VHH binders against Mitotic checkpoint protein BUB3.3 (BUB3.3). Designs and how they scored, part 26

Target 1, 314 residues: Mitotic checkpoint protein BUB3.3 (BUB3.3), of Arabidopsis thaliana (Mouse-ear cress) (f4i241)
Amino acid sequence: MSGDRLEFENPIEDAVSRLRFSPQSNNLLVASWDSYLRLYDVESSSLSLELNSQAALLDCCFENESTSFTSGSDGFIRRYDLNAGTVDTIGRHDDISTSIVYSYEKGEVISTGFDEKIKFWDTRQRESLVFSTDAGGAVGCVTVSGNNLVVCVDASMHIYDLRNLDEAFQSYASQVEVPIRCITSVPYSRGYAVGSVDGRVAVDFPNTSCSSEIKYSFRCHPKSRNGRLDGVCINAIEFSPCGSGTFVTGDNEGYVISWNAKSRRRLNELPRYSNSIASLAFDHTGELLAIASSHTYQDAKEKEEAPQVFIHRL
Short names: E, the ipSAE of ESMFold2; O, the ipSAE of OpenDDE; V2, 0.75 times the mean of E and O plus 0.25 times the DockQ between their complexes.

## First folded at step 10 (VHH; framework vhh_7nfr_2)

Design N50A (from N1 with S50A; at its last look DockQ between E and O 0.49; V2 from the best seeds 0.69)
Fold by ESMFold2, look of step 10:
Structure N50A (fold): chain B 314 residues (1-314), chain A 121 residues (1-121)
Amino acid sequence: as target 1 above (314 residues)
Amino acid sequence: QVQLQESGGGLVQPGGSLRLSCAASGFTFSSFAMSWVRQAPGEGREWVSAISWSGGSTFYADSVKGRFTIARDNVKNTLYLLMDSLKSDDTAVYYCAKHKYGMPWARFDYWGQGTQVTVSS
C-alpha cells in the first residue's frame, strides 16, 4: 500500500464515499456513510472539524474555504459553515441524492438523485432552489467544467449548457456501452473520461472540431486479480491538474493506476490496497493524491477492514 | 425493539402467484431501504429484491426480474413482494431485511423470522 495513512481522532465508522481537495488549499473533505463530513488539513496532519449530518453522505463539494455541501442517502442537501462549525439543510431530493458539485461559473450548487432530477441551488437567494430539470433517468455520476454539466445515466452522458438550461440536454452514448460509474472532465480540452462498471475507461470529445481529439476506450485491468470472471468496476477517475495528460483510476480490487491520456500509455501502478478504491482526489497542484480504500457495497467479496484514507506524494 | 413480521407464504403450484407482506415496527420505516432475501433448503441466503426509502427506486436479482414486484407502503409501514409465475426453484424461506440506511447497497441490520414459500406440483 502506498502513501501516508491519515489518522482521525474518532475512527471513520463506515464507508468513505468521496474525497475532495479544496481548489485553493490542501484542506481535504472526507464524506462518509457514518454521517460525518470531515475536514482534514493535510499540511498540518490534523482534523480541523467533524460535523454530523444525520444521514449517510454520498458526495461532497467545496464552494470555497469556508463553505461546503453534501448529498445524502435521505435526499437532503446540506450546507456546512466550516468556520462556525454548523450544518444547515437547504433542500431535498424525493429519493437518494447521489451527487453534488459546485459550479463556479454559475455560483450555484448542483445536485442529482434517484428521483431523476437535477436541482440547482443558490444560497444567495431567498429560496435556495432556483431551477430543477429532468435528468432523463437515475443519475449515477456528474461532472461540471466551465459552462458544461454532464450527468451520467446508465451508459449515456447527458450534456447541459449552463448558459441555456431552457434547452434540452444533448445525449451521447458512452463507448463503454455499460453503466458509467465515474466521470471527470479533461482539463486541457472539452473532453471527458469515464470509468465503467466492467473495468473500462473511455475518453470522448463531444462536439469537437479538433481532428486530433479522437475518442478511444480500453480495459483498465485486463485480468481479474481476485480469481473471478466478473469485471472490475472502476470506482474513481481523476486528472492531474498539471496539464500533462496524467490521470488515475481506482478500482474495486484495490488498484490505483496512472495513465497518460495524450500518449495513451499506462504509467504506474501502486501496490494493491487492501480494500476497494472508493475515491481519488488530486490536490490543486497535482503534488498529492488522496486515496480512499473502503468498501463500496455490502457483499461477500469485500473485506471487513476499516475504511482508510492515504496521501500519496507524486 | 425493531420488529419485522413476514406473512403470506404457502404452498403454490408452478405458475402460481403469492403476495408476501412484512409488517415493520420499532423504527421509522420510511427512512430505510428494505430488501427481500431468500434461503432455499441447504443453501446460503440469496438477495431477491430491494427498494429505496421513498419507494421510487427498485432493484431485482436477474433470477426474478419481470416476475416479482417489490413495493412499500410508508403509511402502513409495510413491505410487499408480489410473486408471479412461480417456479420450483423459487422454493425458499423469504426474509424481510432492513438496510442500515436509505440506500439499498448498505448492509442489513435487522431481519424477520421468514415465511415459507413452497412451489411444487
Scores: ipSAE 0.653, ipTM 0.853, lowest interface PAE 1.4, mean pLDDT 89
Fold by OpenDDE, look of step 10:
Structure N50A (fold): chain B 314 residues (1-314), chain A 121 residues (1-121)
Amino acid sequence: as target 1 above (314 residues)
Amino acid sequence: QVQLQESGGGLVQPGGSLRLSCAASGFTFSSFAMSWVRQAPGEGREWVSAISWSGGSTFYADSVKGRFTIARDNVKNTLYLLMDSLKSDDTAVYYCAKHKYGMPWARFDYWGQGTQVTVSS
């Protein structure tokens, strides 16, 4: 297997849901269904923090080097003081909370859940919940870039302006006709890339005064490559932060593939991992790629082995 | 100590209805997804239905979809299974199960003793 496998004194006992690198260091958050949020120092190759939240953690994000947030199966949104090693609940969805992101532009945490709500949290306020709106359906995935919040519902995308949350200013069907499984924003642009449940990637760079529109979709694995009749779910898609236009995909068959968004070319394929790729994360430099090999409870073919996290140096 | 106690099973004719209950204690019931699982004689355990912590999301096996309804009362710490249009193939011991980490399709960490449901003419 490609990369260095992270060693945990206490093994991860259930699915890894999200990997996130810190904005400025090589600290890696590992959220997992075993109810633990783990902070791993990749530079020292050591686990620096492990906090139990009693519920499966479905997503996590950094505010900064000292503060992170999670969304949980019990609906709670939790804030973590990574220095003090403490956890506080800041609010709750009315069902399972599935996604969480941090808006640096607004200084707010944004979460979604099975309650079809988009909730905005400001921990600077006495009442953390500052706004709540209906997503119009079950939210599959979410991303935030600048003032744009993109919420994926089934095969549709809804874009919100964080400066005006009255309604989505843009709603449209994605280039894929099946549910979107993952979404990422394109660095230094207003573009997005999505991965679908049937193994397609769609890239959309809006036409701006500075750049021509790029809009296309493709299958990560051609049918002829391995005899597959249909695609495999893309669980993760991430752009390198360096602005090279390179992004990586991870799928249910354990493949991590890098692509050039501009040239539409496949760049590299890592050796197949033993389990599904549940999550991918670049460090802030783009030199490190964290890879979670873990079952996702989506495919019966997934292995019931302990999840593994790898660091791949690019 | 976590405790799950099923009740409501019995003998019913085909086409009949039953309501199963599961009384839960020893944990924060309202924080965990719950499931019903059944085991017919000579068969393995079969997942029947799951419900999220709030009850807002429900899931069903294809074999019971449209006939069974899972529900919960978080104030009473009780899980329910409403079974309509019962068939002979529904005959089994029905177990209430707690999801270990609260996800409705994750593994179980606690089970009840089960309640017998028999569908027969």
Scores: ipSAE 0.867, ipTM 0.940, lowest interface PAE 0.5, mean pLDDT 93
ESMFold2 (binder alone), look of step 10: mean pLDDT 88; pTM 0.895

Design N57T (from N1 with S57T; at its last look DockQ between E and O 0.44; V2 from the best seeds 0.68)
Fold by ESMFold2, look of step 10:
Structure N57T (fold): chain B 314 residues (1-314), chain A 121 residues (1-121)
Amino acid sequence: as target 1 above (314 residues)
Amino acid sequence: QVQLQESGGGLVQPGGSLRLSCAASGFTFSSFAMSWVRQAPGEGREWVSSISWSGGTTFYADSVKGRFTIARDNVKNTLYLLMDSLKSDDTAVYYCAKHKYGMPWARFDYWGQGTQVTVSS
């Protein structure tokens, strides 16, 4: 296992669903199925806040240094005042809410869920829900970059222009042709990268006139697994914010691998973690990588292990 | 104390139908995803179907798609499995299972005692 393991006063008692670094500091949000949102100051190696939300948390995001949000298994969207140490419910999906992101271009929170809705929230108003639209299916993951919102429904990417939300989304099949597990935006580009349930990564540029020339996919497997794809889900994919073209993948067997998107070359493979890689996050400078080693799925015979979070310096 | 009580099993001819019920008590039923899991003689447990806490989202194993329907009544705290077009391969003990959370990919934390379904001419 690589990196410094974070220590928590109250151990994380169930899966870590999402890690997020602040865009302005090395504060790290840790969302967990144990219902706690944790704020960890990586610089001082200390837990700053631990707030119970009374539901399994599935995703989180920062608005700014003082405000964050979560989506939960109960469908509630919660706002956290990180200075006051308080939590409030701002609205709800009618089923599981799987993802939540903040759009700095719109100044709005965007949440998605199994009720097949994309909901937009503006906490500056008394009625927080300001828009809702149909995703065309149960949403598994989402990314936002500038005015582009991409939601994933099974193997499809549904693309919305945040300036023209009255228009129907454009649907594109991904090159992986199996359910998409994770998605991220390519820095300094209108492109996206996806990871699939069967261990593939695809880079697509669906809104560009040259997208057919900038589309590729590959099998993302560790060197130590004899070079063959074994149907191992890619749970996390993230680009370094530095624009170098470096991205990392985390799979359901505990491997973290870095790649160069331009050359399509494997750059490094970290020693295997003891559990699945549930989430990856770069800090705002690209110098640190947060890694959650945590169960994401269970079989009938498997006992749950305690989740761990590591900080790897690049 | 969490309790799950299955009923509705029995002997049925191929092509027949059965409706399984699972009465839930000791927890807030509407907060949790639920599943049906079956076990044929000499085999491991096989996931059959799952349903989200709201009942709005359902999932089925390929072997039962189009023949089985999962449903829940959050007022009566009851989970159902409507089984149509039954085949001999459907012979098994059927278990009601509670997920730890509202999503059906969370682990099971409680199981019922099971109800026997036998499909035989």
Scores: ipSAE 0.667, ipTM 0.855, lowest interface PAE 1.3, mean pLDDT 87
Fold by OpenDDE, look of step 10:
Parts: structure tokens; sequence; C-alpha cells
Structure N57T (fold): chain B 314 residues (1-314), chain A 121 residues (1-121)
């Protein structure tokens, strides 16, 4: 298998839900359904922190090198002091909380859940919940870039301006016309890429004064490979932070593929991993790619083996 | 200690209705997704329905969609299964099950003793 496998003294006992690199170091957050948030120092190849949250963790994000947040199956939003090794609950959704991101522009945590709510949290305030709005449906995935929050509901995308949260300023159907499984923002652009449950990727770069619009969709796997009309679910899509236009996809068949967003070309395919790719994450330099090979409970073909996390040097 | 106790099973005619209950104790019930699983004689266990911790999200097997309703009362620490339009094929022991880590897709870590449901004319 491509990359260095991370060694955990205590194996991850259930699905990895999210990998996130810290913004400035080579610290890697690993959120998993086994209720643990793990911080791994990739440079020293050591687990630096393991904290039990008593619920399946479905997503995680960094605020900074010392603070992270998670969304849990019990609806709680939790804040972690990574230095002190402590966990605090900052609030709760009215159902399973499925996504969490940090807005550096607002200095707020944004979470979504099965309660169809988008919640905004400011830990600087006495009351952490500062705003809540309806997403209009079950939120599948979210991403934030600058002042734009993109919320995916089924096959639709809703874009919010964080400066004005009264309503989404733009709502439209995705190019994939099927439920969106994952979304990522394009670095240094207002663009987005989405992965669908049927194995399609859609890339959308809005027309700006500086660049022409790029809008296209493609299937990650040609029909000829499996003879199926429908592809395999894309679970993860991430852009390299270096601005090269390179992004990677991970799917339920264990394939990690890199693409050039501008040229629309396939760049590289890593050797197939033994399980589904549940999550992908670039470090802040773009030199490292973290890969979670893990069952996702979406496909019956997934292996019931302990999840594995790999670091691939690009 | 986690305890799950099913009740409400019995003999019912085809087309009839039953309401199963599961009394939960020994854990924070309101933090965990719950499920009903059934086992017919000579058959393996079959997932029937799941419900999130809040009750806001429910899942059903295709075989019971439109006929069964899963619900919960977090104040009473009780899980329910409302079964309507019962068929002979619904005959089974019905188990209440707790999801590990509270996720409705996760494996089960605790089971009740089950309650017998028999649908027969």
Amino acid sequence: as target 1 above (314 residues)
Amino acid sequence: QVQLQESGGGLVQPGGSLRLSCAASGFTFSSFAMSWVRQAPGEGREWVSSISWSGGTTFYADSVKGRFTIARDNVKNTLYLLMDSLKSDDTAVYYCAKHKYGMPWARFDYWGQGTQVTVSS
C-alpha cells in the first residue's frame, strides 16, 4: 500500500470519519466512530493525544494548533484543548451532528446536523450559540472559504454569505444531479468541487474578473472498467493547498486519484487500498496527503477490519 | 449495567397491529441511537428499524416500510415499534438493540432478551 501507515498503540476500533491537518504543523486529527479524537504528530510518527468523547465523532476541524472541534452522533459540539488534553461541550444539535468547519473570517465554528440546522458558535461569547438557521433539508456536507459557506442538501448546493446569513444568496442544483457526498473549496478561488454518490466529480469555478469560468463534471472511473453505468461513491475530495489546481478523490473502492482541475486530466492513481477511502487531507504545504482506509457503512463490500491511516508524500 | 427489556409481543392475526416496547436502563438513553432487529425461526437476524438519539431521524428495512413506525421517549427511556398491517412473514422474535457509540449505522453492543411476535390466522 502506498504511503506510511500510522501506528496506533490502541487501534482505531471503528470507522474513521475525518482526517484534518493542522494549519501550521504536521499534526493530524483523526476523528472516528469509536468516540476518540486522536492527534497524531506525523513528523515524530507518534500519537500525541487521544481523547474519548463518548459518542461517534463524525467530523472535526481545527481552530488553531491548540484548539479543535468535533461533531458527534449525540448531537454535541465539542471543543478540545489539545495542549491540556481536555474536552468541553459548547452546544448541541437536536439530532445527529454530521459536519463541522471553522470560519477564520468570522472566528466561529459552523456545524450542521440531521436536525437540518446550521449552527454558528462563537466560543468567545458567553453563549456560544450565536446564530441558527434552517438548511432546508438534511445537510450532506459543508465547506467554508472566506465569507462563503456552501451547504449541500441532497443534489443541491446553497451558498451563504457569512456577512449576511438571512438566506442563501445562491441556490442551485449540482451538475451531478445526484446526492453530493463530499465538497471542497478551491484554494485562492471561489470555486468548489463536489463528489457524488454515483462516482462523479463536478468542478465549478465561477467567472471572475481574473479568470474564465470553469465548469465541468466527469466520472472518476470509466464505464468500461466495471461495465456499470453508475460509478462508486466519492467519499472525499480535497485540493492541494499550494494552488496548483491539483485535487484528489477517494472512493468506496479504495482508489485515490489525483486530478488537475484546469486541464481536466487525471494525474496519478495510487495503488488500491484495502478498504474504502473515508477521508483525505493535505497538510498545509501540500507535500503530505493523509489517507483513511476505512469502512464507511455505505457499501456492503466494505471490510470489517480496523481502519488504517496512511501518510503519502507527494 | 446496560439493560434492555422488550415487551408487547403476542399473537395477532394477519392485518393486525402490535406495539412493542423496550425499556432501557444503565446508560444515557437519550444519547444513543436504537434499533429493532428480528429473528424468524430458522433464519438469521434481520435489521428492522433504527432511530437516532433524538428520534428525529428514522430508518426502515424495505420489508417493513410503510407498516412499521419506530419511536422513542427519552424521558421514559423507552423505545417503541408500532407494527401495522402485520403479515405472517413478520413472525419473529423482536429484539431491542443499542448502537455502539450512538451511531445508527454502527454495530450493536447490547441486546434485549426479545419478545415473540406471531402473526397467524
Scores: ipSAE 0.858, ipTM 0.935, lowest interface PAE 0.5, mean pLDDT 93
ESMFold2 (binder alone), look of step 10: mean pLDDT 88; pTM 0.891

Design N5W (from N1 with Y101W; at its last look DockQ between E and O 0.47; V2 from the best seeds 0.00; counts 0 for: pae E 3.3 > 2)
Fold by ESMFold2, look of step 10:
Structure N5W (fold): chain B 314 residues (1-314), chain A 121 residues (1-121)
Amino acid sequence: as target 1 above (314 residues)
Amino acid sequence: QVQLQESGGGLVQPGGSLRLSCAASGFTFSSFAMSWVRQAPGEGREWVSSISWSGGSTFYADSVKGRFTIARDNVKNTLYLLMDSLKSDDTAVYYCAKHKWGMPWARFDYWGQGTQVTVSS
């Protein structure tokens, strides 16, 4: 296991669903199924706040240094005032809300869920819900970059131009060909990287010119690991923000591996973590990697071990 | 105090149908995912089907797809399993199970006492 382990006032008692660094600072959000949203100041190594709610939190995002949002198991979209330490509800999906992102281009919150909706929220309006459209299936994961929103339904990516939301501007079958578990935007292009439930990773560049189109996929495990008969779910994939083409993957067996997307080579593998890798996040400089070691799935009667969060310096 | 009470089991001929019910009380039923799990004689428990808190998403084991239908009534606080085209392999005690959260991949935290389904040849 690598990195400095974070300490929390209330120990994390159920799965960590999402880690997010602030785009402006080294404040780290930790969303958990234990209903807490936690804000950790990595620079001072201190917990800034813990805010409880009434549902398992499945995703989170920053609007800015003082405001964040979560999506949850009960479908509610919650707004957090990080200065006042308060939580309120801005709206709800009609089923589980699995993902939430903030569009800095539009100044809007975008949420998705198992009600097969993509919902857009503008907290500057009297009624926050400003647009809702059908995704054509239960949305499993999403990413936003500039004016592009990508929603994943099974193995398909629906790519929306946020300036024209009447329809998807491109539907794209991912190279992984099985359900997509996670997606992230490539910071130096209009490309995306996805991880699948069966251990495949693809780097896809939809809606690009053929001369710039780079698409490939591969299975994510090192040759030095043996005894694993099937692929393992890729739970997290994240690009370094610094433009080097470095990305990291985290799998359901506790492995964190870094890759170079341009050279298509494996760069490094961290020592195995004791639990699945539930989430990964780079800080805004790409010098820190936050790693959640946490159960993400369970069998009947299986007890989950306490989740841990680590900061690895690159 | 969570209580789950299954009913509707019985003896049925191969190819027959049954409707199982699970009456739920002691919690806000409409906030939680629910599942059916079965246990055949001499075997471990086998997941059969799950449903999200709203009822909008349903999931089935391969062995029952197309034959079984899970449903819920959030007004009556009742979970259902409609079983068609029953086979001898479906003989088991069927349990109603509550997930900790609204999504059906969360852990189970409560179980019913079960209802016996017997498919005789």
Scores: ipSAE 0.348, ipTM 0.703, lowest interface PAE 3.3, mean pLDDT 85
Fold by OpenDDE, look of step 10:
Structure N5W (fold): chain B 314 residues (1-314), chain A 121 residues (1-121)
Amino acid sequence: as target 1 above (314 residues)
Amino acid sequence: QVQLQESGGGLVQPGGSLRLSCAASGFTFSSFAMSWVRQAPGEGREWVSSISWSGGSTFYADSVKGRFTIARDNVKNTLYLLMDSLKSDDTAVYYCAKHKWGMPWARFDYWGQGTQVTVSS
């Protein structure tokens, strides 16, 4: 298997849901269904923190090097002091909370859930919940870049301006025409890439004064190449932060593939991992790629083995 | 100690209805997804239905979709299964099960003793 496997004194006892690198260091958050948020220092190859949250963690994000947030199966949004090793609940959805991101522009945490709500949290306020709106459906995935919040509902994308949250200023059907499983923003642009449940990737760079529009979709494993009749779910898609236009995909069959967004070319394929790729994360330099090989409970073919996290140096 | 106790099973004619209940104790019921699982004689356990902690999300096996309704009362710490249009193939012991760490897709960590449902003319 490609990369260095992280060693955990206490093994992860259920699916890894999200990997996130810290914005400035090589600290890696590992959120998992076993209710633990783990902070791993990749530089020292050591687990620095393990905190029990009593519920399956479905997503996590950094605010900064000392503060993280999670969304939980019990609907709670939790704040973690990574230095103190403490957890506080800041609020709750009315159903399972599935996604969480941090808006650096607003200084707010944004979460979504099965309650079809988008909630905005500001921990600087006495009342952390500062705004709530209806997403119009079950939210599959979200991403935030600058002032744009993109919310995926089934096969549709809704873009919100964080400066005006009255309504989505843009709503459209995705190029993939099937439910979107994952989404990522393109660094230094207003672009997005999505992965679908049937193994398609769609890339959309809006036309700007500085660049022509790039809009296309492709199958990660086309039938003509692999003889596959059906696509495999893309669980993760991430751009390198270096602005190279390189992004990586992870799917239910354990493949991690890198692509050039501009040229539309496949760059590299890592050796197949033993389980589904549940999550991918670049460090802030783009030199490290964290890979979670883990069942996702989406495919019957997934193995019920202990999740593994790998660090791949690019 | 986690306890799950099913009730409401019995003998019913095809096309009939039953309501199963599961009384839960020993954990924060309102924080965990719950499920019904059934086992017919000589068969393995079959997942029937799941419900999120809030009850806002429900999931059903194809075999029971449109006929069964899962519900919960978090104040009473009770899980329900409303079974309509029962068929002979629905004959089984029905178990209430708690999801580990609260996710509807997670494995079960606790089970009830089960309640017998028999559909026969």
Scores: ipSAE 0.703, ipTM 0.877, lowest interface PAE 0.7, mean pLDDT 92
ESMFold2 (binder alone), look of step 10: mean pLDDT 88; pTM 0.890

Design N7Y (from N1 with F32Y; at its last look DockQ between E and O 0.52; V2 from the best seeds 0.70)
Fold by ESMFold2, look of step 10:
Structure N7Y (fold): chain B 314 residues (1-314), chain A 121 residues (1-121)
Amino acid sequence: as target 1 above (314 residues)
Amino acid sequence: QVQLQESGGGLVQPGGSLRLSCAASGFTFSSYAMSWVRQAPGEGREWVSSISWSGGSTFYADSVKGRFTIARDNVKNTLYLLMDSLKSDDTAVYYCAKHKYGMPWARFDYWGQGTQVTVSS
């Protein structure tokens, strides 16, 4: 188990769903099923705030240093004023809201859910909901990069051009051919990396004009056949922001492995964590990796280790 | 106090149909995912089906997929299980179970007393 463990005023009582570093600082958001959104200043090793809500938080994002958002199990989209320490509800999905991201190009919050909707929110408007479109199915995960939004529905990537949302999305079948669990955008590229429920990683370059951007896939599980055709779910995949091609995967057995997307080489493997890897996040410089060791599904008979968050220094 | 009361069980011939109901009280029913879980004599609990808080998303065990339908009525605070094409190995006590949150991958926190379903020639 590598890295410095974070300590919280209210211990994390249930799953960590998402870690996010600020794009401009080493402030870290921690979203949890225990309904707390926590903001931690990694450089000073201090908890900045804990804000309680009324539902399990499933995702979070920064708009800027003063404002963040969550999506929740109850479908509500909540806005957090990080300076005032307050929370407000700005809208709702009609079912579980699974993901939330901020588009800096569009200046809008984008949320998705099991109601098969993608909703766009602009808190500068009197009414925050400014657009809603069909996702083509229950959305499991999303990424936004520049003018492209990709939502994952089962094994498909549904690609939207944020400049022309009236057009139908482009459907792209994933190389993994099984449900996609996580997705991230490749920095400085038109590429995407996905992790699947059965332990595969695929790097795809839909609509690329660059001949050197060639799609590929591989099995993340190091060296063993499962025996029952079951794989280890890849719960998290994240790129270092510096454009080196370094990315990390976190799986449901507690392994964090780093890779290089350009050389297609496995770089190293951290010591196994006690829980599944529920989330990974690089700080804006790529010098720090935040790691959530937490259950991702609950079983009535399971005796769970407490969810923990670690900072690994690179 | 949370209460879950199942009804609608009984004896049925193989190939028959049955509808189970679960009346919920003591909590805001529409805020939580719900499930049906069954237990055959001398065996452990087996998950059967789950439904999201809104009713928009449903999930089934492979053993019942295509034969069973889960539904909920958030006005009447009632969970349902429609069972078609029943087989002898569907014989069990069927429990209504409440999840801790609105999504069905969270732990169960409350259970009903169960209703007996018996499929016999």
Scores: ipSAE 0.717, ipTM 0.876, lowest interface PAE 1.1, mean pLDDT 89
Fold by OpenDDE, look of step 10:
Structure N7Y (fold): chain B 314 residues (1-314), chain A 121 residues (1-121)
Amino acid sequence: as target 1 above (314 residues)
Amino acid sequence: QVQLQESGGGLVQPGGSLRLSCAASGFTFSSYAMSWVRQAPGEGREWVSSISWSGGSTFYADSVKGRFTIARDNVKNTLYLLMDSLKSDDTAVYYCAKHKYGMPWARFDYWGQGTQVTVSS
């Protein structure tokens, strides 16, 4: 298998839901359904922190090197002091909380859940919940870039301006026309890429004064090339932060593939991993790619083996 | 100690209805997703339905969609399964199950003793 496998003294006992690199270091957050948030120092190849949250963790994000947040199966949004090794609950959804991101522009945590709510949290305030709005449906995935929050509901995308949260300023059907499984923002652009449940990627770079619009979709494993039937879910899509236009996809069959967004070319395919790719994460330099090989409970073909996390040097 | 106790099973004619209950104790009920699983004679266990901790989200096997309704009362620490339009194929022991880590499609860590449901003319 490609990359260095992370060694955990205590094995991850359930699905990895999200990998996130810290913004400035090589610290890697590993959120998993086994209720633990783990902080792994990739440089020293050591687990630095393991905190039990008593619920399956569905997503995680960094605020900074010392603070992270998670969304949990019990609806709670939790804040972690990574230095002190402490966990605090800052609020709750009315159902399972499935996504969490941090807005550096607003200094707020944004979470979504099965309650079809988008909640905004400001831990600087006495009351952490500062705003709540309806997403209009079950939120599949979210991403935030600058002042834009993109919320995916089924096959639709809703873009919010964080400066004006009265309503989405743009709503449209995705190019994939099927439920969106994952979304990522394009670095240094207002662009987005999405992965669908049927194995399609859609890339959308809005037309700006500086660049022409790039808008296209493709299948990661076209039948014509691989003889495969369509239908392999793309669980993860991430852009390299270096601005090269390179992004990677991870799917339910264990494939990690890199693509050039501008040229629309497939760049590289890593050796197949033993399980589904549940999550992908670049470090802040783009030199490291963290890969979670883990069941996602979406496909019956997934292995019920302990998840593995790999670090691939690019 | 986690305890799950099913009740409400019985003999019913095809097309009939039953309401199963599961009394839960020994854990924070409102923090965990719950499920019903059934086992027919000579067959393996079959997932029937799941419900999130809040009850806001429900999930059903295709075989029971439109006929069964899962519900919960977090104040009473009780899980319910409303079964309508029962068929002979619904005959099974029905188990209440607690999800480990609280996800409705995750593995189970605790089971009740089960309640027998028999659908027969």
Scores: ipSAE 0.789, ipTM 0.905, lowest interface PAE 0.6, mean pLDDT 93
ESMFold2 (binder alone), look of step 10: mean pLDDT 89; pTM 0.900

